# VH-VL binders against q9rqq9r547to758: the designs that were tried, part 1

No score or structure here was measured in a lab: all are predicted.

Target 1, 212 residues: q9rqq9r547to758
Amino acid sequence: NVSYELRTPLTTIIGYSELLERADGISERGRNHVAAVRAAATQLARSIDDVLDMAQIDAGEMALEIEDIRVSDLLLNAQERALKDAQLGGVTLAVECEEDVGLIRGDGKRLAQTLDHLVENALRQTPPGGRVTLSARRALGEVRLDVSDTGRGVPFHVQAHIFDRFVGRDRGGPGLGLALVKALVELHGGWVALESEPGNGSTFTCHLPETQ
Positions, changes and structure headers below are counted from each chain's first letter, unless a header gives other numbers; antibody chains aren't numbered by Kabat.
F, E and O stand for the ipSAE by ESMFold2-Fast, ESMFold2 and OpenDDE, each averaged over both directions (binder to target, target to binder). V2 = 0.75 x the mean of E and O + 0.25 x the DockQ between their complexes.
Where letters were taken out, [cut] stands.

## First folded at step 1 (VH-VL)

Design f1 (framework fv_felzartamab)
Fold by ESMFold2-Fast, scan of step 1:
Structure f1 (fold): chain C 212 residues (1-212), chain A 122 residues (1-122), chain B 107 residues (1-107)
Amino acid sequence: as target 1 above (212 residues)
Amino acid sequence: QVQLVESGGGLVQPGGSLRLSCAASGFTFSSYAMNWVRQAPGKGLEWVSGISGSGGSTYYADSVKGRFTISRDNSKNTLYLQMNSLRAEDTAVYYCARESRYYDWSGYFDYWGQGTLVTVSS
Amino acid sequence: DIELTQPPSVSVAPGQTARISCSGDKLGDKYVYWYQQKPGQAPVLVIYQDSKRPSGIPERFSGSNSGNTATLTISGTQAEDEADYYCQAWDSSTYVVFGGGTKLTVL
């Protein structure tokens, strides 16, 4: 892993920002500025992780840590991580998992990362009053993980390229999140799909084989 | 191996109707968007219509909107094109084409059938 | 509306480099795909996403796309490369757009 050289200074900035927020004697304007710095540093840390992960995948150097994962735990943990952001956005975040979906073989960290990016995308495109649903179902030879939203939908000209790096007409789009989803699902021997009609939400599906 | 086999082409009079079929095998049909692309004799390729894997979304070229209907039956691994109000300008070889998986640069055609000839003539 | 313009024909001697252009407004902001069609046969994908080759396509095929022009390049052109070549892109108003096609002659 080559992320350590970039994460060390970011960890330092975040740590000192947190200490300053708790310190006596700083003004409220100063506290607000420190909070903004910490938020920006945290966002940068996430972006750096995505860039480094994609570079590792491109180099063929990302090895999966395959384990048995309970699919319901995967979805519930993803919901828990996103719940606060969903509430702040006025969006309902629900999990609908069949009791009998059971286990999947995969890399828990990388599948969680995949779901996090899909949920983040869904929340970003869903206006207040909308709904995002994480669901899973077992089909012949595979497990399907769905992230569905009632948001704006994806324009037809973008749908074919939504998982491309810097998607859209300009190729400089939302960054690496959905491209990383594609890459991580592919590493598991699976594939991703989108069903969307502009104005009527979107469903992103990760198709994962029952065995690696 | 992936195979796409078109059928249903033939000679039809202007104003007539014809239904094309494309039998798919060798892959999970419902996982792929499917398209019809035509080529008039001695001319270039013209996209006609496309349909998502689930069948929930359909798209049409302006030249065929209101006249042609694309559909699919995933239980039978078959793609259809219902062509109504046919014109001489619709004379072409019609190809069934599989769009690559959505995540693998969807929007291009990785497999094509051999085509079926539709001739609209009096 | 985007229209893709290709030269109607290109001629090259065996072993020389053939270059086929495809021009359209802001085409560099889109992905371009290239298809090869031999007489009496269905088209075959030779380049996807501007520059990538499907498995089975010889390394002599390459592509680029910038500004308003995409280019298919065939290095060391062989007699078997003689065919019609079509570029393709996505458009929000018409969805799928093909160029008019270029007949490559290898003499």
Scores: ipSAE 0.000, ipTM 0.426, lowest interface PAE 15.5, mean pLDDT 82

Design f5 (framework fv_felzartamab)
Fold by ESMFold2-Fast, scan of step 1:
Structure f5 (fold): chain C 212 residues (1-212), chain A 123 residues (1-123), chain B 107 residues (1-107)
Amino acid sequence: as target 1 above (212 residues)
Amino acid sequence: QVQLVESGGGLVQPGGSLRLSCAASGFTFSSYAMNWVRQAPGKGLEWVSGISGSGGSTYYADSVKGRFTISRDNSKNTLYLQMNSLRAEDTAVYYCAKGYDYIWGSYRPFDYWGQGTLVTVSS
Amino acid sequence: DIELTQPPSVSVAPGQTARISCSGDALPKQYVYWYQQKPGQAPVLVIYKDSERPSGIPERFSGSNSGNTATLTISGTQAEDEADYYCQSADSSGTYVFGGGTKLTVL
C-alpha cells in the first residue's frame, strides 16, 4: 500500500540523519544541513499519516474511542507539545481556559490531533513577536475550542475553501491539516468555523456537542 | 495547454431541466476549484456556482440555490451543472472557468475560461 | 452588501491613458481581479491580486486598489484594447461578484 511504501524509505532517511548528527568530524554547517534533512523527512512522515487518516475517515473506518476529557488538560497538553516550535519562531503561545468548562466526551487522541493541526497552522502564519492563544468556553449545547493568532489572516477568497484538501500549500503547510480538523470535528458531531480579517489574524473555532 | 470545453446547452421550456458538462484537459483537474459563470445576452458576467478540487465543498449564487447542482468526476476530468426548474432569466451563455490551485496556492481565480454554451429558456 | 460599481463606458484617444474604476465598500479588505472581454469571445484575466499581471499581458496594463476604489490603468491605449472590462472580487462565504462592466472605446 502507498503508506507502507513511503514510510519505509522515510524511516531510513530519518535514521541515517540521526546517526550523522552524532558522528565525529562533521562540521557545524554539515550538522545544520543534516538537521534540516531530518526535519523535512519528519514533516513528510506526518503528512503521510494525515493522508492515511483521511483515507480511513473517507472509508468510514475510523472509530472514535470516546472518553471523558478535561478540556483544560486538552489545551495545556497541546500547548506543551508546541512550545518549542513557538519559542523557535519567536511567538507567544498562551492558554486561556475558564475553570467552569469542565469535561467533554470525545476521542482524546483525535481531539489532540485536531488542536495540533490548528496550532501548527497558527504558528506557520504568525510572524515573530506575535501571539497564538488556545481557549475554550462552554455554551448551551456545546463546548467551543478556539485557536486565535495575530498573524497574516486569510484572504476572503480563500476563507470559503480553507478546510478543503491541499489548500494552504502556498502558506508552507502540507495541505491536509485543516481538512483533517474539519473531518475529525465532524466525526465528533460538531462543526468548524473561521473568523479572519486579512492582516489582523485568525480565529479557528471547533464546535463540539456537550453531554449531560 | 489548458483547454475547457462546455456542452449540453440548448433550448428548453420554463420549468424544464438541462445538464451542462465541461471537459477539462492540460492540467491536474483534481487540484483546482472549478466554477460556472454565466452571461445573459448583452449583459454582464454573473458567477453561478463553484466546487472545490475534491468535490467536498460546493457554493451557489442566491439566484440559483435549490435549483442548480454543481458536481465533478475527477476520474473523467469533467465538471457538471445540473439545472432544474429553469426560468426565462436563466437564459445565458454558461462558461466553465478554472479556479485556484489547491496544492500550490495560486491566487488567480478564473485564469482560464471555456468558449461557453448557450442555454435558452423559451417564454 | 457586496456590490462592485463600474462606469458603463469610458472613451479614450489612441495613445492616451485609460482608467477604469471599480468601487465597493469591501475593496480595502479584498483582492480585485480584472478581465477583458472582446465581442464573441470568453473573458481573459488581465490583472490578478489588485496589481499583478499574468504572463502574456502587455506591460501597459496595471492595477491598483486603494480606499474604496480599484483602478485598471491602460497606458498608451491601443485600438486592440477596445473591449468590455470587468472587475471581480470575493467574500468569505465562497461567493464571487463581478462589476457591471465598462465598455472601453478607443476613438
Scores: ipSAE 0.000, ipTM 0.436, lowest interface PAE 16.0, mean pLDDT 82

Design f6 (framework fv_felzartamab)
Fold by ESMFold2-Fast, scan of step 1:
Structure f6 (fold): chain C 212 residues (1-212), chain A 117 residues (1-117), chain B 107 residues (1-107)
Amino acid sequence: as target 1 above (212 residues)
Amino acid sequence: QVQLVESGGGLVQPGGSLRLSCAASGFTFSNYAMNWVRQAPGKGLEWVSGISGSGGYTYYADSVKGRFTISRDNSKNTLYLQMNSLRAEDTAVYYCARDYRYGMDVWGQGTLVTVSS
Amino acid sequence: DIELTQPPSVSVAPGQTARISCSGDNIGSYYVYWYQQKPGQAPVLVIYYDSDRPSGIPERFSGSNSGNTATLTISGTQAEDEADYYCQSYDSSTYYVFGGGTKLTVL
């Protein structure tokens, strides 16, 4: 099992890095070095998980655990997970969700994973002073989840391929984040879209059917 | 076996009203959004209205908005279309269809609505 | 908003390949569905998600969708394939949108 073989040493590296960061007698520069090691190890762990998830989807082995999910909870929980990174980047992270959007049928873990990838992409592309907004709206037969940013936007020549595997490698990670978003949304019977003008931000939309 | 059966069609005068029903069987009705699609004699398919699985959200084509009301009774596995202020242009076979991932995978046989004097 | 345009008719000889187009601005970014309708019958879904076949639909039916055109392809066309064919997509402004339909004649 490659996942177990890789996760074990990685968990050890992350754990010891966290302990060292809290230790007495380490210099400020030493603490910064330890934090960098922990950050790199955490990024590697996420990259490995993305590769393994994509391999599982390609093999037809990823089974969704469908349940009723309150859309507002999905967005608020995603905001909470990303809040510290947004604050560190000087970016406002907002949720705009009406009380009447209600429930969707889906896999809570996989939809949370989808939102996490979209938010991380938005934060990476948004300079300090900018804004990232998570919102949801209901339409006939579907619920739409939007992640909008006021960042750099996506060049027109890249837009047609933004969800292709490894196209976004220069944006961080193995370049699978947006490809995994597409795969997970399609596994739910939905589809993904991008609306962007270079220099004028981007909106990524996940269209999720009411029925799975 | 999954089935949809429409009823309630007939001849009605302009300005009149008619209520269509669609009886569903063979699947968990409340898990699916449902649609009404019509087809005028010799013409193509036109989506008319849709309703969410819970019945909490309803949507209409501009051509029928304000005149038609879609509803459902999940306890009876039945979809309805209340048609008011009918016009000659509403003459069509009306199909109920089960929503499937932005398309429609199961269709009823249709019920004919004729609006004429 | 999306508007779908189909040719009104297509003719093909038995055993030959029929191709029915469905044109729409940037249709390749939307999913396309294809329906077969024979006289006096309800439509039957033959392709969903651009290229997937429902259970029971013959392998000779296939679909593609890229750029501004989606295509339904029927290889080795048989007499029983003579029907009207409709494409359909979903748009947030207009919801479910159907093409005008194409009458396939097998001569």
Scores: ipSAE 0.006, ipTM 0.495, lowest interface PAE 13.5, mean pLDDT 86

Design f7 (framework fv_felzartamab)
Fold by ESMFold2-Fast, scan of step 1:
Structure f7 (fold): chain C 212 residues (1-212), chain A 120 residues (1-120), chain B 107 residues (1-107)
Amino acid sequence: as target 1 above (212 residues)
Amino acid sequence: QVQLVESGGGLVQPGGSLRLSCAASGFTFSSYEMNWVRQAPGKGLEWVSGISSSGSTIYYADSVKGRFTISRDNSKNTLYLQMNSLRAEDTAVYYCARGRYTYEYGMDVWGQGTLVTVSS
Amino acid sequence: DIELTQPPSVSVAPGQTARISCSGDSLRSYYVYWYQQKPGQAPVLVIYGKNNRPSGIPERFSGSNSGNTATLTISGTQAEDEADYYCQSYDSSGYHVFGGGTKLTVL
């Protein structure tokens, strides 16, 4: 149920809104409240976008804007977007991309969205001192995009359902992120995989065909 | 219990044909790339052919292009190698090997191999 | 085709450190994997990535890469480590490429 994903940010916005209504001018405390409201509003906007994207995919109405994308740019841009969050969490965020991987045909915005969800999941599951690695390789006429972490891993009984809707919510996730990853990769003619050993990290792999 | 079991090897004359099978069990076969790797008697390992998880992408070593055909049936958890126009130089033990999810892992599960002898 | 070069043989006494090299231009860019093969048996993956061991592989096995050369190191070599060792990587097209193999003798 989507209502659970929206409840927490809505409650936070309402709570801090009430606090701001009682404030006398702008203090450091008030600035902190404004920051919390903005953070919650941003998370709510992202959750709404994910819900709308999933609805569009379910309706068969999402059209991909296929273009030539340099895989190294895709990974480096994803790293840049997540670097501050990784640093705040005490996690090393690395990119390991073969120079020869070259180009892939795909929707740049949707593939960036896919990597963002995988990196966010990895950062949530990785304690301070750990590592998240973005990597790519070309093999057997496909390109593999990997997001690997040294985090807590995925319990065996959850692995079969990890891409199901709302499974990630109980682990502090948005609930649709991994389901959306699967849907977007499948729209590109590809598929997603998980390799995880509980207590010893996880690797999520997006298999994308060389041409689409 | 993760396992790969090859079958179909045997003695054939030059110019003949043979079909190898590799039965997979204990893992989600449809999620892995699969490979055939051969080893001539007393010689090293040579990669022969690979197939993507979906079966959509297929590669061959130059030595077998146009003669061998790799295929898979994900509903039966089985990998195949159709070998046509066999030559004495194709004599080898043929291994079925699984590729891993992680870019850095390599081929982590291998079958016991099946011997193909091409002799006149 | 890209070739990976290994010495054909390496000999060490029990308890000594064995080092097996693998050289090729692709190795500066690609991951290297190491396989152990004993007579009459299928190959067994012993090292993947830079220095990761699959479950069940003894801690005495390690890998390192420097430029165009990868090295498999076996510290405190045991008699049961006597085998053929193969490096493997990828060419520029993503095809698997094996080295020629190194026979490790422990005497």
Scores: ipSAE 0.000, ipTM 0.423, lowest interface PAE 17.0, mean pLDDT 81

Design m1 (framework fv_murlentamab; at its last look DockQ between E and O 0.05; V2 from the best seeds 0.00; counts 0 for: pae E 9.5 > 2, placed apart)
Fold by OpenDDE, look of step 14:
Structure m1 (fold): chain C 212 residues (1-212), chain A 122 residues (1-122), chain B 106 residues (1-106)
Amino acid sequence: as target 1 above (212 residues)
Amino acid sequence: QVRLVQSGAEVKKPGASVKVSCKASGYTFTSYAIHWVRQAPGQRLEWMGWINAGNGNTKYSQKFQGRVTITRDTSASTAYMELSSLRSEDTAVYYCARDYEYDSSGWYFDYWGQGTLVTVSS
Amino acid sequence: DIQMTQSPSTLSASVGDRVTITCRASQSISYIAWYQQKPGKAPKLLTYDASSLESGVPSRFSGSGSGTEFTLTISSLQPDDFATYYCQQYNSYPYTFGGGTKVEIK
């Protein structure tokens, strides 16, 4: 209910912003302003969704819809969704999926959401000319989903808390995004990990069980 | 009307620090970034850095990294620039300027303070 | 860093003259602004995004150019236009300015 009350006006703002961006007779400055409004509204919508999802998880009310998911498709779809943003940022977005990874049982929507957050975070941290790589492999009774970047890396003092809520948000940190990633992955019976060195990028790993 | 009003002229010794203020009015302070640009006598303008007045994030020119600190007080709608370890070469007029855009890679400067002369001499 | 080379350094002209100031960037860029500065005053924004005129600026001012070469033109110089002009790139950090062009009365 709250979701709909918040999403409806945001959808309107986003929609009209998009129309204005394509309108004739608008100045470059005006177009930039409209784009900024659209971007802000879109971000707000995402943030709201994240907050609501986290609240649902905290309440134990989020039920997963388990299905067979082709891992390669999961990665490719995530790549496709983020491709435009990657291009705008001058970042190469690649997928490296082993052919034998096959299927996993999980909630396709929530896993897609997980990858989107990770990719968004990676792109935010990666300068132009950098690379973000989505990869997957099956080993040791689990499927690993990795999102690697060649960005600035995560400071050592932050790494232990990187998945905590609202860590470093004031400095461009992940905010609730990574916390939600952790929550969603754990909801699948998995766990998350970070490998990062300042100045040498980061790798976020989702460890997912083969079966649910 | 948008206005940026800076603090008065300063005279400092080498090695000292100076803190210049820039009080903004006529607009939503937290919705724009503030840049600092200096100009030595007879020289070109030199960009020092900026601060997002909303969230306080800063970016500095590498030339001034470690010596310059840009802050803001949202309650006072005021930005500050502190430059330490002053040298004679730091003698210049220092300007604050509002960025047209605050949440992107930055833009041009549509409003400027009146400038603050900082003189560094032994 | 992107270097902005401005020319000429000084320009003598008369009222009514067409004045052209050039700014060359050390690499290809898209985003430059032009400022007017009078003695003892802060710079004033004239144009942005290479060719867009700031609100309130007289139409005799115009910006043009692409790639590495950009130009500010004053179609008919007025007494109020004697000043120093600067180009600025905001294509990448750090932002950098041209060396300035002083337009003085002939």
Scores: ipSAE 0.022, ipTM 0.573, lowest interface PAE 5.5, mean pLDDT 91
Fold by ESMFold2, look of step 14:
Structure m1 (fold): chain C 212 residues (1-212), chain A 122 residues (1-122), chain B 106 residues (1-106)
Amino acid sequence: as target 1 above (212 residues)
Amino acid sequence: QVRLVQSGAEVKKPGASVKVSCKASGYTFTSYAIHWVRQAPGQRLEWMGWINAGNGNTKYSQKFQGRVTITRDTSASTAYMELSSLRSEDTAVYYCARDYEYDSSGWYFDYWGQGTLVTVSS
Amino acid sequence: DIQMTQSPSTLSASVGDRVTITCRASQSISYIAWYQQKPGKAPKLLTYDASSLESGVPSRFSGSGSGTEFTLTISSLQPDDFATYYCQQYNSYPYTFGGGTKVEIK
């Protein structure tokens, strides 16, 4: 179990960093250094989980656990999970979903994971005072989940590659998260799209077919 | 090695136009944007606009809209900036600059041309 | 437009001094770069995203700050560091630059 072998040392580092942050004998500068180590270890743990999920998908070993999911609940739960991060970043996080969108068939865990990556990306790209909106609409044959932001947008020369693995990794960008979004949506038989004008925000859309 | 080489200095009269070239080498020209930034003598830098070298799309600063035209020739790996209806306050050094490759914050300038002095004199 | 106010406009310092230059933005931003410019030369990128150091830039340079106030620090000034420094925001169009800080020999 490769997942366990990679996560155990990171969990240990995160745990001891947490203890050190609360220790009485550490200076304020020391607390700042430990907080930076904890943040880096936490981010690394998330990146490892994403890599392992991608590897499962590539191997054809990720089976979806399909259920009926109320789309409004899916969006509201994603908002709730990200609300503190949005508030700390000074960004308004809103949900716009009409009741008549209803249900979809999908894996609730993986669709939640998909939305979480899109929201994290949107918050990263949106300066304080900006807005991120989760929305959904139903067209005959599919449900579209939108994550829109008022951030800096995606440069035109990158848009064709935004869903490639490790885009922006060198500068702390989305890395593997958007590639995983694409993979998870494609497992549901859907596809992802981007609409963006540089300087004028972005909208990421997941197209999810109605499948029984 | 990334390199941006601009055309030489120009002297123009008010009301004329100027076209400055920026030849790129050492990277895939069509995968980046080229920005134009100017600096009047003793003054701050001022962003004018940009072009996507791959598809030719442009964005202009509102201050220069209607007077600036940015183009490129992909076969020559060259971008161009033309400024029309020149005024004395357009006297400046004009720089081309490459947009850093997208990585979450790509809109700062990692490589710059040497600059082209444009003098507008009656 | 986002205004960038840089201070001081001129700074006299000696080799070995710790130098701090500030930029204030007219609204809260996250995306700021610092450039060094020597006479007759194009600007050179030093830092981006407030605190990230560009490759090949000496570690004596550092950026910091958040919200509306940002700094560039040179921990031990070297002869090569006498130049003019500019901040630039890239939160929104039009991108705007600070007025510059000229670092001169004291």
Scores: ipSAE 0.006, ipTM 0.506, lowest interface PAE 9.5, mean pLDDT 84
Fold by ESMFold2-Fast, scan of step 1:
Structure m1 (fold): chain C 212 residues (1-212), chain A 122 residues (1-122), chain B 106 residues (1-106)
Amino acid sequence: as target 1 above (212 residues)
Amino acid sequence: QVRLVQSGAEVKKPGASVKVSCKASGYTFTSYAIHWVRQAPGQRLEWMGWINAGNGNTKYSQKFQGRVTITRDTSASTAYMELSSLRSEDTAVYYCARDYEYDSSGWYFDYWGQGTLVTVSS
Amino acid sequence: DIQMTQSPSTLSASVGDRVTITCRASQSISYIAWYQQKPGKAPKLLTYDASSLESGVPSRFSGSGSGTEFTLTISSLQPDDFATYYCQQYNSYPYTFGGGTKVEIK
């Protein structure tokens, strides 16, 4: 099992890094080095999970565990997970969910994963003083989940390729985050869209159909 | 591997036009933008404009608006910069540069051509 | 137009030194890149988005700053690092560059 074989040494590295951060006698420089190692190992573990999730989807082996999900809970939980990163980046992270959007049928873990990737992307693109907003609205036959940012926007020549695999991989990730968003939304029978103007932020929308 | 290769040095008279080429290889040309930047001897770098290689849309610096024309040929993976009504002050090295694919930064210049010296003298 | 002011214009340093170059924008910006240029050569990207290191650039180079004041630091200067360095904003059109900082042998 590739997943187990890769995660075991990463868990060991993370565990020992945490112990070293708590140890007496470590210099401040040494504590900073340990924190950097832990951060890199954590990021690598997330990247491995994304690669494995994409492989499962490609093989037709990812089965959704469909449940009733309260949309407001989905957005508020995503906000809570990202709040510290938003604060560290100087970005306002807001939720704007209309009263009574209600329930959707979907896989809570996979929809949370989808929102986490979109929020992470939005925070990376938004400078200090900006805003990221998670919102949801119900339309005929669907629920739309929006992640809007006031960041740099997406150049027109990139917009057609933004959901392609390995976009940005040269910068230290497998470049699968937005590709995985597309794959997970499509697995729910939906589709993804981007509305952006360079210099004027971006809105990523997940269109989720009402399940039969 | 990404490469941008520019045409050779040019010597022009005042009032003439010059057209510099920039041939791209090692990537999907139509997925990126090409910018043009010049540097007069001993002076700072000066941005002139850019073209979206996919749709052909251009944007020019106000200083060069009306004198500069940027075009591209998608079949040849080549961008062009034409500067008309040349003056001695236009003597400079002209560079083409690619903006990088989106993820965390847009519009910075990740790969540059080798430069083309354009000399304008009477 | 956003004006970019670099200081110092010239800096003398020895191999192993820590070198810091400053760039000041005439208004608050978030999008700035740093380039290295050697005589007769095209500029080479070092950092972008203020603090992100370009792939293949040695870790001794780092960018920092926010608002109107930005710095490029070379933690331990190597012989290959004697060059002219330029900052560039891409926050708004037209894109503008600093005047350059020449790092030369002491």
Scores: ipSAE 0.014, ipTM 0.477, lowest interface PAE 7.5, mean pLDDT 85
ESMFold2 (binder alone), look of step 14: mean pLDDT 91; pTM 0.931

